VHH binders against Probable aspartoacylase. Designs and how they scored, part 21

Target 1, 295 residues: Probable aspartoacylase, of Acaryochloris marina (b0c2k7)
Amino acid sequence: MNTNHIRQVVIVGGTHGNERIGLYLVKKFNQDSSLLFRPNLTTNCLIGNPQACKENQRYIETDLNRCFIKADLDNHLLGRHEEKQAKVLHEQLGPKGNSENFLLDLHSTTANMGLTLILVNDHPFNLHLAAYLTHHNPQVRVYRWTQENQENAFVSSLCQLGFAIEVGPIPQGILLASLFKETETLIHQTLDYLEQVNRGASPPLPKTLTLFQHLEVVDYPKTSNGELAGMIHPQLQGRDYQPLNPGDPIFLTFEDQTLFYEGCSTVWPIFINEAAYYEKGIAMCLTHKQDISLK
Below, E stands for the ipSAE of ESMFold2; O stands for the ipSAE of OpenDDE; V2 stands for 0.75 times the mean of E and O plus 0.25 times the DockQ between their complexes.

## First folded at step 14 (VHH; framework vhh_8h5u_2)

Design w1 (from s6 with F103I; at its last look DockQ between E and O 0.78; V2 from the best seeds 0.00; counts 0 for: pae E 2.2 > 2)
Fold by ESMFold2, look of step 14:
Structure w1 (fold): chain B 295 residues (1-295), chain A 123 residues (1-123)
Amino acid sequence: as target 1 above (295 residues)
Amino acid sequence: EVQVVESGGGLVQPGGSLRLSCAASGFTFSSGRYSMGWYRQAPGNQHERVAIITSGGSTRYPDSVKGRFTISRDNAKNTGYLQMNSLKSEDTAVYYCARGYDIFPGYTEFDYWGQGTQVTVSS
């Protein structure tokens, strides 16, 4: 019977170079690896996009967090900076989809997201850990985006076990000590759970997990020639994870006209007005709040 | 290297038809479940999405071209197409083919674009 399930934990910071919390946590741990030491767990840290981190930029040529589909990892004709960096990470952490490594990918956001776990699969291990973390840290929320018949392209998809941690609100390119400390605490809570698993323990878990399931993205209103025509409504800004009911205000145009949410059911918007998502045509992500059963 | 190349542009009279092609090289549309899209840009305007086809064959169009434009793909030839019917003067633009990927269900990001092909609709 195997007594160690997780071969190693890899903590990645600076996948986006201007998300400084994760970068500086990785630097801290690399300066003193004893901070992460646990007898039954091996933990390593990596900087995801070193050149983007040097420049304090999200990326140099393309978003690294889109470069991890298998066909692209195997295609050496894809030679942009981040495409090459993705292949470096794949060499270290692959093969893609392995179940031996646990990967934490550290991100931060200008949106009012608190401490968010981003799950890109439904692996029971990840769901159980998410339940443990939300139970022992009531600040934590869980966001899941999964899809059948489509491979996930994020750094976190390199391993079956693990997820991204997204913390905010924080402006791009800076540090915030309170959020830094909260993120560090969450990392240690994660490592504590993983070590218990490697010891062969079965920590008690809640019977259910509350999570926010991705539904769709919504773009900002645009004029006929493609120019920005409005903004997040003041009554919605900063209300990530709060309900948005049919008929609630959603945007305010530059002509002072309120636009309303036209959906048929209540949703829970997140990533509201995320600075990095203007270039992607995302004003917010809509989710469905639900409870799922754990076994 | 990795590229998509448009062809089939030209001058056409209002009410006419034109078929654009998008040939891929350096990758295979089917190998990574890629999407394909067509965008256009007229002078003074931002890029406008005019068609998307996913790896599964689902298509999306804006109201400005819906019912007149049809996107398709032939994975065996590694080529996509845009059939443009009932052309109007406002369809005059440079048309760009792009490779994409569905990041979320129903949401596609594009990462490689062609150089464009001019379509001019005039008498």
Scores: ipSAE 0.789, ipTM 0.899, lowest interface PAE 1.1, mean pLDDT 92
Fold by OpenDDE, look of step 14:
Structure w1 (fold): chain B 295 residues (1-295), chain A 123 residues (1-123)
Amino acid sequence: as target 1 above (295 residues)
Amino acid sequence: EVQVVESGGGLVQPGGSLRLSCAASGFTFSSGRYSMGWYRQAPGNQHERVAIITSGGSTRYPDSVKGRFTISRDNAKNTGYLQMNSLKSEDTAVYYCARGYDIFPGYTEFDYWGQGTQVTVSS
């Protein structure tokens, strides 16, 4: 893949139907394509899950953002709504593993994550772009959850270049003007970077990139029969990307007992108390903050 | 159609052993690097995960069954297994097999489930 010239950008909103910022950005841009114009770049916008968007639901039958494993994409026996939709998107954005598209996948979260770039691989182009974006906006954070020899199941994994944008906090099904504008700005900054590259320029980059590397997920406390037995501790609620130390409170039981973090080192939790993750058994994700050198 | 089907359940005495099977169809565990999990549900309880095996062969068990249960797969037969030893009355439940995939590092999600097989441990 020629990273010196990006011809096609694809922006996907509405991968989850109740995350409205991405959906209405896509609608805006489709109504006026001149808003995304760059002389040396073509940008197309797509709605990921139109039916879920119409119903203001995260998904119809299954999470679309779990349907992009290559084996499943190639399996015609899979017949759920989002499995079929994933195949449609794969036809447009793929092929997975050999796509020339740059892909932006727009999401929002109920968790206090601010502006987050989610990387699904270690491609240097994406790391450099992430560094560029974080330099222009120091509030932007980078979440990386690459796993050796493990395929990603997200729509963003269809393309080697690109990443997901995750913004919050925002309740499901609503719009916030501030996050809407901040997301839009981030999109334009991305397109500007790509345009500069296409013109043969080398945008100045910092020497290092700070990112949060995924470590593990943590579930809520459960009773012996598997029911929810506690909540996020008030001291932890909303403290996404803030350090959590051994011995810090993490949960509060319904009986007012405090449960503490029993890890051996400082971690940085994210997706704290995300509404969509209750069904997945995820109270938070733990990350390690680290600086990586850029070439 | 993609599905998994459990078999091998039955009545056993406390201290006895039982081996459950999970036959996959419509997909292959090995080709897609899928994980597999066993769940159980006793009357009045939620589903409890009793074993998982990742595509890489790593296994995990809760303390309630650790040392007694063993999950495994035969890729040639496209079948998963749960070997249950030293069975107790509290192990009585409907046992389900499920296809899974590691979505996040160290985190497996499960999508397709079987109809379940009854395991009863009683003297």
Scores: ipSAE 0.778, ipTM 0.897, lowest interface PAE 0.8, mean pLDDT 95
ESMFold2 (binder alone), look of step 14: mean pLDDT 81; pTM 0.809
ESMFold2, look of step 15: ipSAE 0.591; ipTM 0.831
ESMFold2 (binder alone), look of step 15: mean pLDDT 81; pTM 0.812
OpenDDE, look of step 15: ipSAE 0.775; ipTM 0.898

Design w2 (from s6 with F104M; at its last read DockQ between E and O 0.76; V2 from the best seeds 0.80)
Fold by ESMFold2, look of step 14:
Structure w2 (fold): chain B 295 residues (1-295), chain A 123 residues (1-123)
Amino acid sequence: as target 1 above (295 residues)
Amino acid sequence: EVQVVESGGGLVQPGGSLRLSCAASGFTFSSGRYSMGWYRQAPGNQHERVAIITSGGSTRYPDSVKGRFTISRDNAKNTGYLQMNSLKSEDTAVYYCARGYDFMPGYTEFDYWGQGTQVTVSS
């Protein structure tokens, strides 16, 4: 009993309306709540952006998953669709930063990300759960980022406990049964761990966790008038989580010229060529692979 | 209503200087550690980022304006500025200010844009 007590688990699907795996898992669980039953957990499901889900679009006016800065949540003059929806979710899942609820935010990606946990804090509970999940499901990778003195704006930041699950590759707006099943399995593995915690058990954990720490984003090359000048190099496409060494190909221009990675050290790119990120100026995210010891 | 509003545009001679202001209303730059930026658009071009300043005061400029343009902010006045020196005819554009936020390390997104102010550099 010297562990966190989780008042409820909240599973959010459809934070982006065209990421259909999470949306349809939430619909499935809402139709048959017995699928999530554990005697020592309360689990609820929410659709993050219902209107965007209805339209099979990522968002209506702005990215919901950028709207959870506390100053913005408290600002009633922010009136775009997703800014209003963020306030609705804040009322349901807040106050922001609470430690009694556990939040799983379900996403999918066109990038070759497999099954990824996205951690936006360094809370020991989340690290221990990530270690449990990678041990019980070796396909799982852990991506972590934090930024000094800068508040996280994702829906998952509403709660201290929890994280996003990002699965791919899958085209926007569709379902893929194999990935749907793998995501459902990961959800059940997560609930199994949380059940043990609430029962007062201490699940056995590995002593170390391999994770990928965010370093920076890289944009596509551009012409002087701001248009795309190149593409992800064919030798890099689909190689998420693989090492990119200094001098390796990174882009191919429309004039068939290779651009090379010019950094001084090996990095591990992810979200390579994610379709939703063209509008954001992100060709890939660079990470540093590292092992951490669990306490 | 959340807004950023530009002022200070106009006609200047090549080699001249101009100072743009960006007044924020409906939010304060300090309340959420917001960034601000300046963009420009000439006819037939996409928006070009010409300056970014973070809440911590770090600045970035593309090579096209580096050494000639300086971004600054005054949080107490809820206002940002773009000092433009050694102006060239190529700097003729509509200049927009924008509110932003550093959502990830090395990465800023902008979510509220001004109406723009015309800067024309012509002899």
Scores: ipSAE 0.773, ipTM 0.900, lowest interface PAE 1.0, mean pLDDT 92
Fold by OpenDDE, last read:
Structure w2 (fold): chain B 295 residues (1-295), chain A 123 residues (1-123)
Amino acid sequence: as target 1 above (295 residues)
Amino acid sequence: EVQVVESGGGLVQPGGSLRLSCAASGFTFSSGRYSMGWYRQAPGNQHERVAIITSGGSTRYPDSVKGRFTISRDNAKNTGYLQMNSLKSEDTAVYYCARGYDFMPGYTEFDYWGQGTQVTVSS
């Protein structure tokens, strides 16, 4: 893959149909493609899950952002709505593992995530770009969702180059002008970087990148019959990307009992109290804050 | 069509044993990518995962069944199993098998479920 010249950028909004920021950004850009114009770069925008978007639902039958496992993409027997849609997107944006596209996948969350880049691999180009973006936009965080010998199932994994953008907090199904504008700005900053690269420039980069490496998923406490037994503790609510130390409050039961974090070291929780994860009983994800050296 | 189908349920006395089977079709467990889980649901309760076997062969059990239940797979038959020993009345439930995918160590999501098989433990 030639990373010295990026031919095409693809921006996907509406992977989840009730995350409206990305959807309406895509709509805006499709109405006026000149807004994303760069002399040495082609940018196309598309809606990931049109039917879910029309219905203002996260998905129709299954989460589209879980349907991009290579074995499933190659399996013609999978017939659910999002499985079929994943194959359509794979044909357009893929092939997985050998795509030349730079892919931006736009998402939003009810959690206080701010502006987050989600990396699904360790490609040096993406790390350098992430470093560039965090330098020019200090509020931007980098979340790395990758593990050795584990295949990613996200739409962003269709392409080696690119990442997902996760913005919040925002309730499902609505728009916020501030997040809309901030996301748009981040897109333009990304395109500016790519344009510079295509012009043969070497944008100045910091020596190190701070990122949050995924550690584990934390479930809500449950009763013996599987019902929710508590809530996010008020002291933890909204404290995404802030350090959580051993002994800190993590949950509050319905009987007003405090449950404490029992880990052995400091972690950085994210996606705290995300609405979309209730169906899975997930309360948050834990990460480790890391500084990596860039070459 | 992709599906998993449970069998082997029935009536058993307390202290007895039962072996459930989960036959997969439309995909292959032995591809090295898929996990398998067993769930149960008793009346008035939510689904409870009683066993998981990862694509790497690791197994996990909740305390409620640990030491009594054993999950396994026969890759040649593309079939999963749940050996249930020392059964108790509280084990009475509909048991489901499901296809899973290991996205991260210790984190598996399940996307295809069977119709379930009834297990009743009663004297």
Scores: ipSAE 0.878, ipTM 0.934, lowest interface PAE 0.6, mean pLDDT 95
ESMFold2 (binder alone), look of step 14: mean pLDDT 82; pTM 0.822
OpenDDE, look of step 14: ipSAE 0.727; ipTM 0.886
ESMFold2, look of step 16: ipSAE 0.752; ipTM 0.891
ESMFold2 (binder alone), look of step 16: mean pLDDT 82; pTM 0.820
OpenDDE, look of step 16: ipSAE 0.724; ipTM 0.886
ESMFold2, look of step 22: ipSAE 0.725; ipTM 0.888
ESMFold2 (binder alone), look of step 22: mean pLDDT 82; pTM 0.822
OpenDDE, look of step 22: ipSAE 0.730; ipTM 0.886
ESMFold2, fold request of step 23: ipSAE 0.763, 0.755, 0.742; ipTM 0.900, 0.894, 0.893
ESMFold2 (binder alone), fold request of step 23: mean pLDDT 83, 83, 83; pTM 0.827, 0.834, 0.833
OpenDDE, fold request of step 23: ipSAE 0.876, 0.867, 0.877; ipTM 0.933, 0.929, 0.934
ESMFold2, last read: ipSAE 0.762, 0.760, 0.751; ipTM 0.899, 0.897, 0.895
ESMFold2 (binder alone), last read: mean pLDDT 83, 83, 83; pTM 0.835, 0.832, 0.834
OpenDDE, last read: ipSAE 0.873, 0.871; ipTM 0.931, 0.931

Design w3 (from s6 with Y101W; at its last look DockQ between E and O 0.73; V2 from the best seeds 0.74)
Fold by OpenDDE, look of step 14:
Structure w3 (fold): chain B 295 residues (1-295), chain A 123 residues (1-123)
Amino acid sequence: as target 1 above (295 residues)
Amino acid sequence: EVQVVESGGGLVQPGGSLRLSCAASGFTFSSGRYSMGWYRQAPGNQHERVAIITSGGSTRYPDSVKGRFTISRDNAKNTGYLQMNSLKSEDTAVYYCARGWDFFPGYTEFDYWGQGTQVTVSS
């Protein structure tokens, strides 16, 4: 793969059908392709889960953004709606592990995460681009959802180059003009960077990139029969990317008992109280804030 | 078609033992980072995870069954098991097997479930 020349960019919206910003950005760009024009780039936009989008649901039968495991993609016996759709997308965007496409996957969240880039690998090109974007917009955060030798299941993992854009807070099924415009701006900044690289330029980058490395997920407190036994503590609600220290409150039971974080070190929670993650048993994700030296 | 099928349920007395089986088809548990979990649901209750075995062979149990239940997997037979000892009346439930994927150590998502097998513990 030649990282000095990116030929094709693919923008995916509507991976989740009730996250509308990505869907309507894709619709906008498909109506007028000149909006994304760069002399040395070809950019295509597509809808990830058309049926889910039509029904304004996250998915039809299963989470599309969990269907891109290589073993599953190669298994013709998987026949659920999103499993079949994942294979269609794999044919277009793949093959996984050897794709030459640069992929942007657009998402939104009910959590107060602002503007987040989600990386699924440690490719230097992506790290440099993330640094470029964070330098131009200090509000942008970088979340790395990867561990060494761990396969990712996201659509963004089809391509080595690229990442997901996650914006919030936004209720499911609606549009917010501010987040819509901010997402659009990030897309254009990304394309500008790629165009500069293709022209042989080396955009100036900071020496370090601050990112949030995934550590673990935390579930809500549960009763013995598996029901919810509490809520996100009011002091933690909406404090995505803020430090959480040992002994800080994290949950409030229905009986008004406070539960505290029992970890041994400071962490930075994200996806706090994300609506879509109740079914996954995730009250929040814990991350470690760190600086990466860029070469 | 991908599926998992439970068997081995039945009626046992308190203090008795039972071994459940989970036969997988359409995929292999030993491939990639596939994992297996056992769940149970008693009338009026939610689904409760009673055991998980990760792709790496690590096992986890809730306190309600720890020391009494043991999850295992036979890769050659593509079958999972739940050995249940010292059974109690409160263990009465429909038991389900599920396929999972280990995204990270300590984090597994499950996507395929069996039809379940009834376990009744009564004197």
Scores: ipSAE 0.775, ipTM 0.894, lowest interface PAE 0.8, mean pLDDT 95
Fold by ESMFold2, look of step 14:
Structure w3 (fold): chain B 295 residues (1-295), chain A 123 residues (1-123)
Amino acid sequence: as target 1 above (295 residues)
Amino acid sequence: EVQVVESGGGLVQPGGSLRLSCAASGFTFSSGRYSMGWYRQAPGNQHERVAIITSGGSTRYPDSVKGRFTISRDNAKNTGYLQMNSLKSEDTAVYYCARGWDFFPGYTEFDYWGQGTQVTVSS
């Protein structure tokens, strides 16, 4: 909505320490804050998990991007490294669910996700901004990762306004200059929109937004002993956001047997073969592509 | 500190039953809409999830234990349970309870684990 006034924009990089695009963008902006200057915005940058960033590791003890449940933020007995760091970020950016701040959480992925906006709520402001960004940047896709009757635990859930940006494909622990530049462009497009909002402007928006709604996760095939029994099928690998029809290949076993998608309707897989998700039992996330109307 | 502690393991004959308990301290299962679960590990195997109960009371079981194992929780006692019936030799494992969270719709991640309790099924 055009009536929001944003007190500050906060850009977080290095929530996962081996996701280097976001980390180095934050470092760049902290070295020269004039790069982000807009006369009607205040923009600050933070490193989400400094110790994990120093070690070039996803996390030290536990995933920081799981630590923002309200009951956990208020629980002083939770003393693991990332649980303490979550409380530090909560003090800076909270209270959880505030509408005064806009939060942009930068992530990268080994999956072929391009430039993805991950929405953790359905706030009209976020939907309108997502529509603006997809209209002005054809590389952008919108993934809605919302949960009915369940609180979101991401860093981005600290603020009502904002979302995560997930960029890829990129191996863990490295940088790619083209992806770095594309991500930086997207940040500037976001700030341009927010500047217009704070001036009281009403940027023209499309009437609809195409988004990919989360449906379910799919695990890798496993043996009876729980060992990995197969891999993403070569015809599916790298085809994030493309349709997977009933009967299409989905996995290839180590015995060269093709396994097929057995669902009743077409889905759009994403996070295909994400390295960080092997430990979580996630081979891919299935989504449904849909258009929604904007108000 | 935040922890979950298992109890109730032991040696049983095939066809027998055991009831495992999972006592939580430092948090309450109901306060944050946490899930609770049990997993097991036998020598040479990966961890296998054998039961999940969500904050809403929904349960999930793999085929290997479905119909034989029942997970439950008592929020007032801050304790979860695993009733194991018709035990087989392949159920021999260390059983761990865990606190979980439904991170994706229909998907639970576990973030605090117990030390485990041994269950041995043999003649």
Scores: ipSAE 0.712, ipTM 0.876, lowest interface PAE 1.5, mean pLDDT 92
ESMFold2 (binder alone), look of step 14: mean pLDDT 82; pTM 0.823

Design w4 (from s6 with G56S; at its last look DockQ between E and O 0.72; V2 from the best seeds 0.75)
Fold by ESMFold2, look of step 14:
Structure w4 (fold): chain B 295 residues (1-295), chain A 123 residues (1-123)
Amino acid sequence: as target 1 above (295 residues)
Amino acid sequence: EVQVVESGGGLVQPGGSLRLSCAASGFTFSSGRYSMGWYRQAPGNQHERVAIITSSGSTRYPDSVKGRFTISRDNAKNTGYLQMNSLKSEDTAVYYCARGYDFFPGYTEFDYWGQGTQVTVSS
């Protein structure tokens, strides 16, 4: 397929039902589709998990954003609510890995993530768009992870083109008008770029992209019997994307003891104290800040 | 129905050995590059992860069982195993196997659990 011509853009909100910014942006655009109109681009919006959105819950039975492995999509014995919903989305947006559509999956987080683009592949189109967005919007950060020999399981993996947008900080289940407005602006910047591509234009791009490459996840400290033993240190809370140097405070125990980062090199933590990640054993994700050359 | 089912539990003496099996049905471990793992829970205690094996064969163990327990998998039989050697009374628990997936390097989430098999280490 011709990656310089986007057949349609699909904006998904409410993949997690208590992430209300994306949900209400999709509702706004569905109520008045003229807001997204561009003569050289087709844009559609979907609610990823309608039942979870009705309940204002992250999910009903299991995390929808873990349900898009091809083997699971093809396995009709997987019958939990989100497994069924993933098959519905696959019918609408598949085949998985297509290059005709651009998918923008809207999420929000309790962590201080600003406007984060989450890249789960290295497709040059996505890297070029990420560079455009970071150049034109200083709030935008780019987080990338990939695994050899492991298929991506997120909603965004249904299409080769596109990524997730993760915005925060915002408490679960509510709206913040400033963040809503910033997210809407980012959506329009994205659509403007995509329309320029469809017109055959070549928007000027910077020569490099600064991104944060995933390294590993870190769990909260635990007692010997597995119970929570501490919290994110006050000096670290809210400092997503800022450097954490060897010897810096990382946790504070319930006995007021400071625990220190014991790694050998500087890292850039993100998703610090994300509320949805307590159940997953993730206190933060560690990244490495780096510049890459655009091809 | 997608499930994993444990077997092989029982009563053993301290210092003995036991091999647990985890049979999968409704999916194949190789079809989606799934991981598998073993957890245990004694009455009044928290769930403890005792072994993980990834689709590539990498394994992880907590210090409490390292060197005594070995996880393995046979993708052709769609079955995982936990070999438990040098058993101690502290190993008495219900053992659960689980299907998982590595969503990030070095990070596994589990989404289907067995009903458990009792292991009792007592003289």
Scores: ipSAE 0.729, ipTM 0.887, lowest interface PAE 1.3, mean pLDDT 92
Fold by OpenDDE, look of step 14:
Parts: C-alpha cells; sequence; structure tokens
Structure w4 (fold): chain B 295 residues (1-295), chain A 123 residues (1-123)
C-alpha cells in the first residue's frame, strides 16, 4: 500500500440507521459530487444500512457495525440482514486486510463526546492525520479502539487507512445543524490533507498526539434478577473525557445510594449513558489518556 | 444455518450434578475470536450469565455459581459444556448457550442463542 498517494476515499453514512447526520451528509454529497472534488482524489459516498435508515432504526436484525469479522464475512451461512449487508459492503470496500481505500465512517452518539475520531489500528498514516486534525481543531478528540493482535468488527476496519467520526450529544433520529456543519468541516479537512499528500507535500504536524486508549467497559448496577438497579450519577453525567478518580461517584441507585469508582487509577470515561448501549450492558467506556510521539 | 443447540437438561435432586451440552453448527468455535456463554432464566427473572469461556480459554463465573459450575469447550467436537455440581433449588431455570465475540479482554458480545434446556432442581 502506497501511503504517499491515496486514490480513493469512501465516506459511509447510515451505518446505524437512526444516526442521521452521516446519512444526510452522504445524501448531500451524492446530489452534488463537486462539493467533495479534489484534483488528485476520487471520493465516493454510500449508505451503510439503507433499510435501517429508511425505518429510522439503529439496525434491522443486528448491529451492522459488529458484522465485519473476517470469519463471518467469509461465512455464507450467516443470513441476517446486516450480515448480508456487511458482505455487500465488504465486496465494495474490501477486501479486509488488503483494501486500498481510505474509509470514513460517520456516526453520532447521545453521549457528550463532542467531535471524536475513532481509530481501529495504529497505522502511522492515520495517527498523523489525526494529529493534523486535532491541531486544526483543538476540540477534536481521538479515541483508539484497538489492542495488539485484536481484530476489530467495525465497518471502518475493512480498510487500513481511515477512521470513524463520532459526534455528540445528539438524540437518535434527529439532526443538529451545528454538529452537521462540524462533521462536514472535518470531512473537508481530511480531504485537504489527503490532497496535499498526493501532491507530494508534507503538512506540518505536532510532535505528539494526545489520544484516549480504550481500557474496559462498565455496566450499570443490576439487581439479583438482572434488572437495572441504578443510573449514571448526576455528577458524572455528561462528563465524557473528564478525569474520573478512585472514589468518585459513578452511579446512583433507585434508593438514592451512591456507588463509587473502585479502580486504582484515574481514567477518562466516554460514551457515558449512550442510549444504544443499554442493550449491550455498557454504561460507559473507560480510557487512558496518552501522549504518543509522532515520527 | 448458524445455530447452537442445548441438551442435557432434566430433573435432579438438591446436591446433584448435571452436565449440559451446546452443539454448534454453521460455524466453528475455534475460528476467529469466538467465545461461548451460558445463560439461565428463571420465571420472573432476567437472563443471567452463569459462565463464559473466551476465545483464549479464560473463564468467568458470577459468585452465585462460582466453585460449582464449570464451562468448557471441545474444539474437535465443536461443542461447549456446562458442568453443574452441588445443584440448588435456586438453580432451577431454562439454560441457554450463546456464541460470542471477544472485542477486548473482559468484553464479549453475544449474537446467537439456542432454544434453551430446562433444568429443575427439586427434592
Amino acid sequence: as target 1 above (295 residues)
Amino acid sequence: EVQVVESGGGLVQPGGSLRLSCAASGFTFSSGRYSMGWYRQAPGNQHERVAIITSSGSTRYPDSVKGRFTISRDNAKNTGYLQMNSLKSEDTAVYYCARGYDFFPGYTEFDYWGQGTQVTVSS
């Protein structure tokens, strides 16, 4: 793979059908392709889950953004709607592990995460680009969902180059003009960077990149019969990317008892109280804030 | 078709033992990062995970069954097992097997479930 020349960019919106910003950005760009024009790039936009988008649901039968494991992609016996759709996308964007496409996957969240880039690998090209974007917009955060020798199941994992854009807070099924414009700006900044690289330029980058490395997920407190026993504590609600220290409150029970974080070190929670994650048993994700040196 | 099918349920006395089986078809547990979990549901209760075995072979149990239940997997037979010892009346439930994927150590999502097998512990 030649990282000095990116030929094709693919923008995916509507991976989740009730996250509307990505969907309508894709619609906008498909109506006028000149909006994304760069002399040395070809950019294509597509809808990830058309049926879910039509019904304004996250998914039809299963989460599309969990269907891109290589073993499943190669298994023709999988017949659920999103499993079949994943194979269609794999045919277009893949093959996984050897794709030359640069892929942007657009998402939104009910959590107060602002503007987040989600990386699924440690490819230097992506790290450099993330540094470029964070330098131009200090509000942008970088979340790394990867560990050594761990396969990712996201659509963004189809391509070595690229990442997901996650913006919030936004309720499911609606549009917010501010987040819409901010996402659009990030897309253009990304394309500008790629165009510069294709022209043989080396955009100036900071020496270090701050990112949030995934550590673990935390579930809500549960009763003995498996029902919810509490809520996100009011002091933690909306404090995505803020430090959480040992002994800080994290949950409030229905009986007004406070539960505290019992970890041994400071962490940075994200996806706090994300609506879509109730079914997954995730109240929040914990991350570690890191500065990495860029070469 | 991808599926998992439970078997081995039945009626046992308190203090007795039972071994459940989970036969997988349409996929292989040893492929990729697949894990296996056992769940149970008693009348009026939600599903409770009683055991998990990850793709790397690590196992986890809740305190309610720790020391009494053992999850295992035979890759050659593409079958999972739940050995249940020292059974109690409160262990009475429908037991389900599920396929999972280990996204990270300690985090597994489950996507395919069996129809379940009834376990009744009564004197």
Scores: ipSAE 0.779, ipTM 0.897, lowest interface PAE 0.8, mean pLDDT 94
ESMFold2 (binder alone), look of step 14: mean pLDDT 83; pTM 0.826

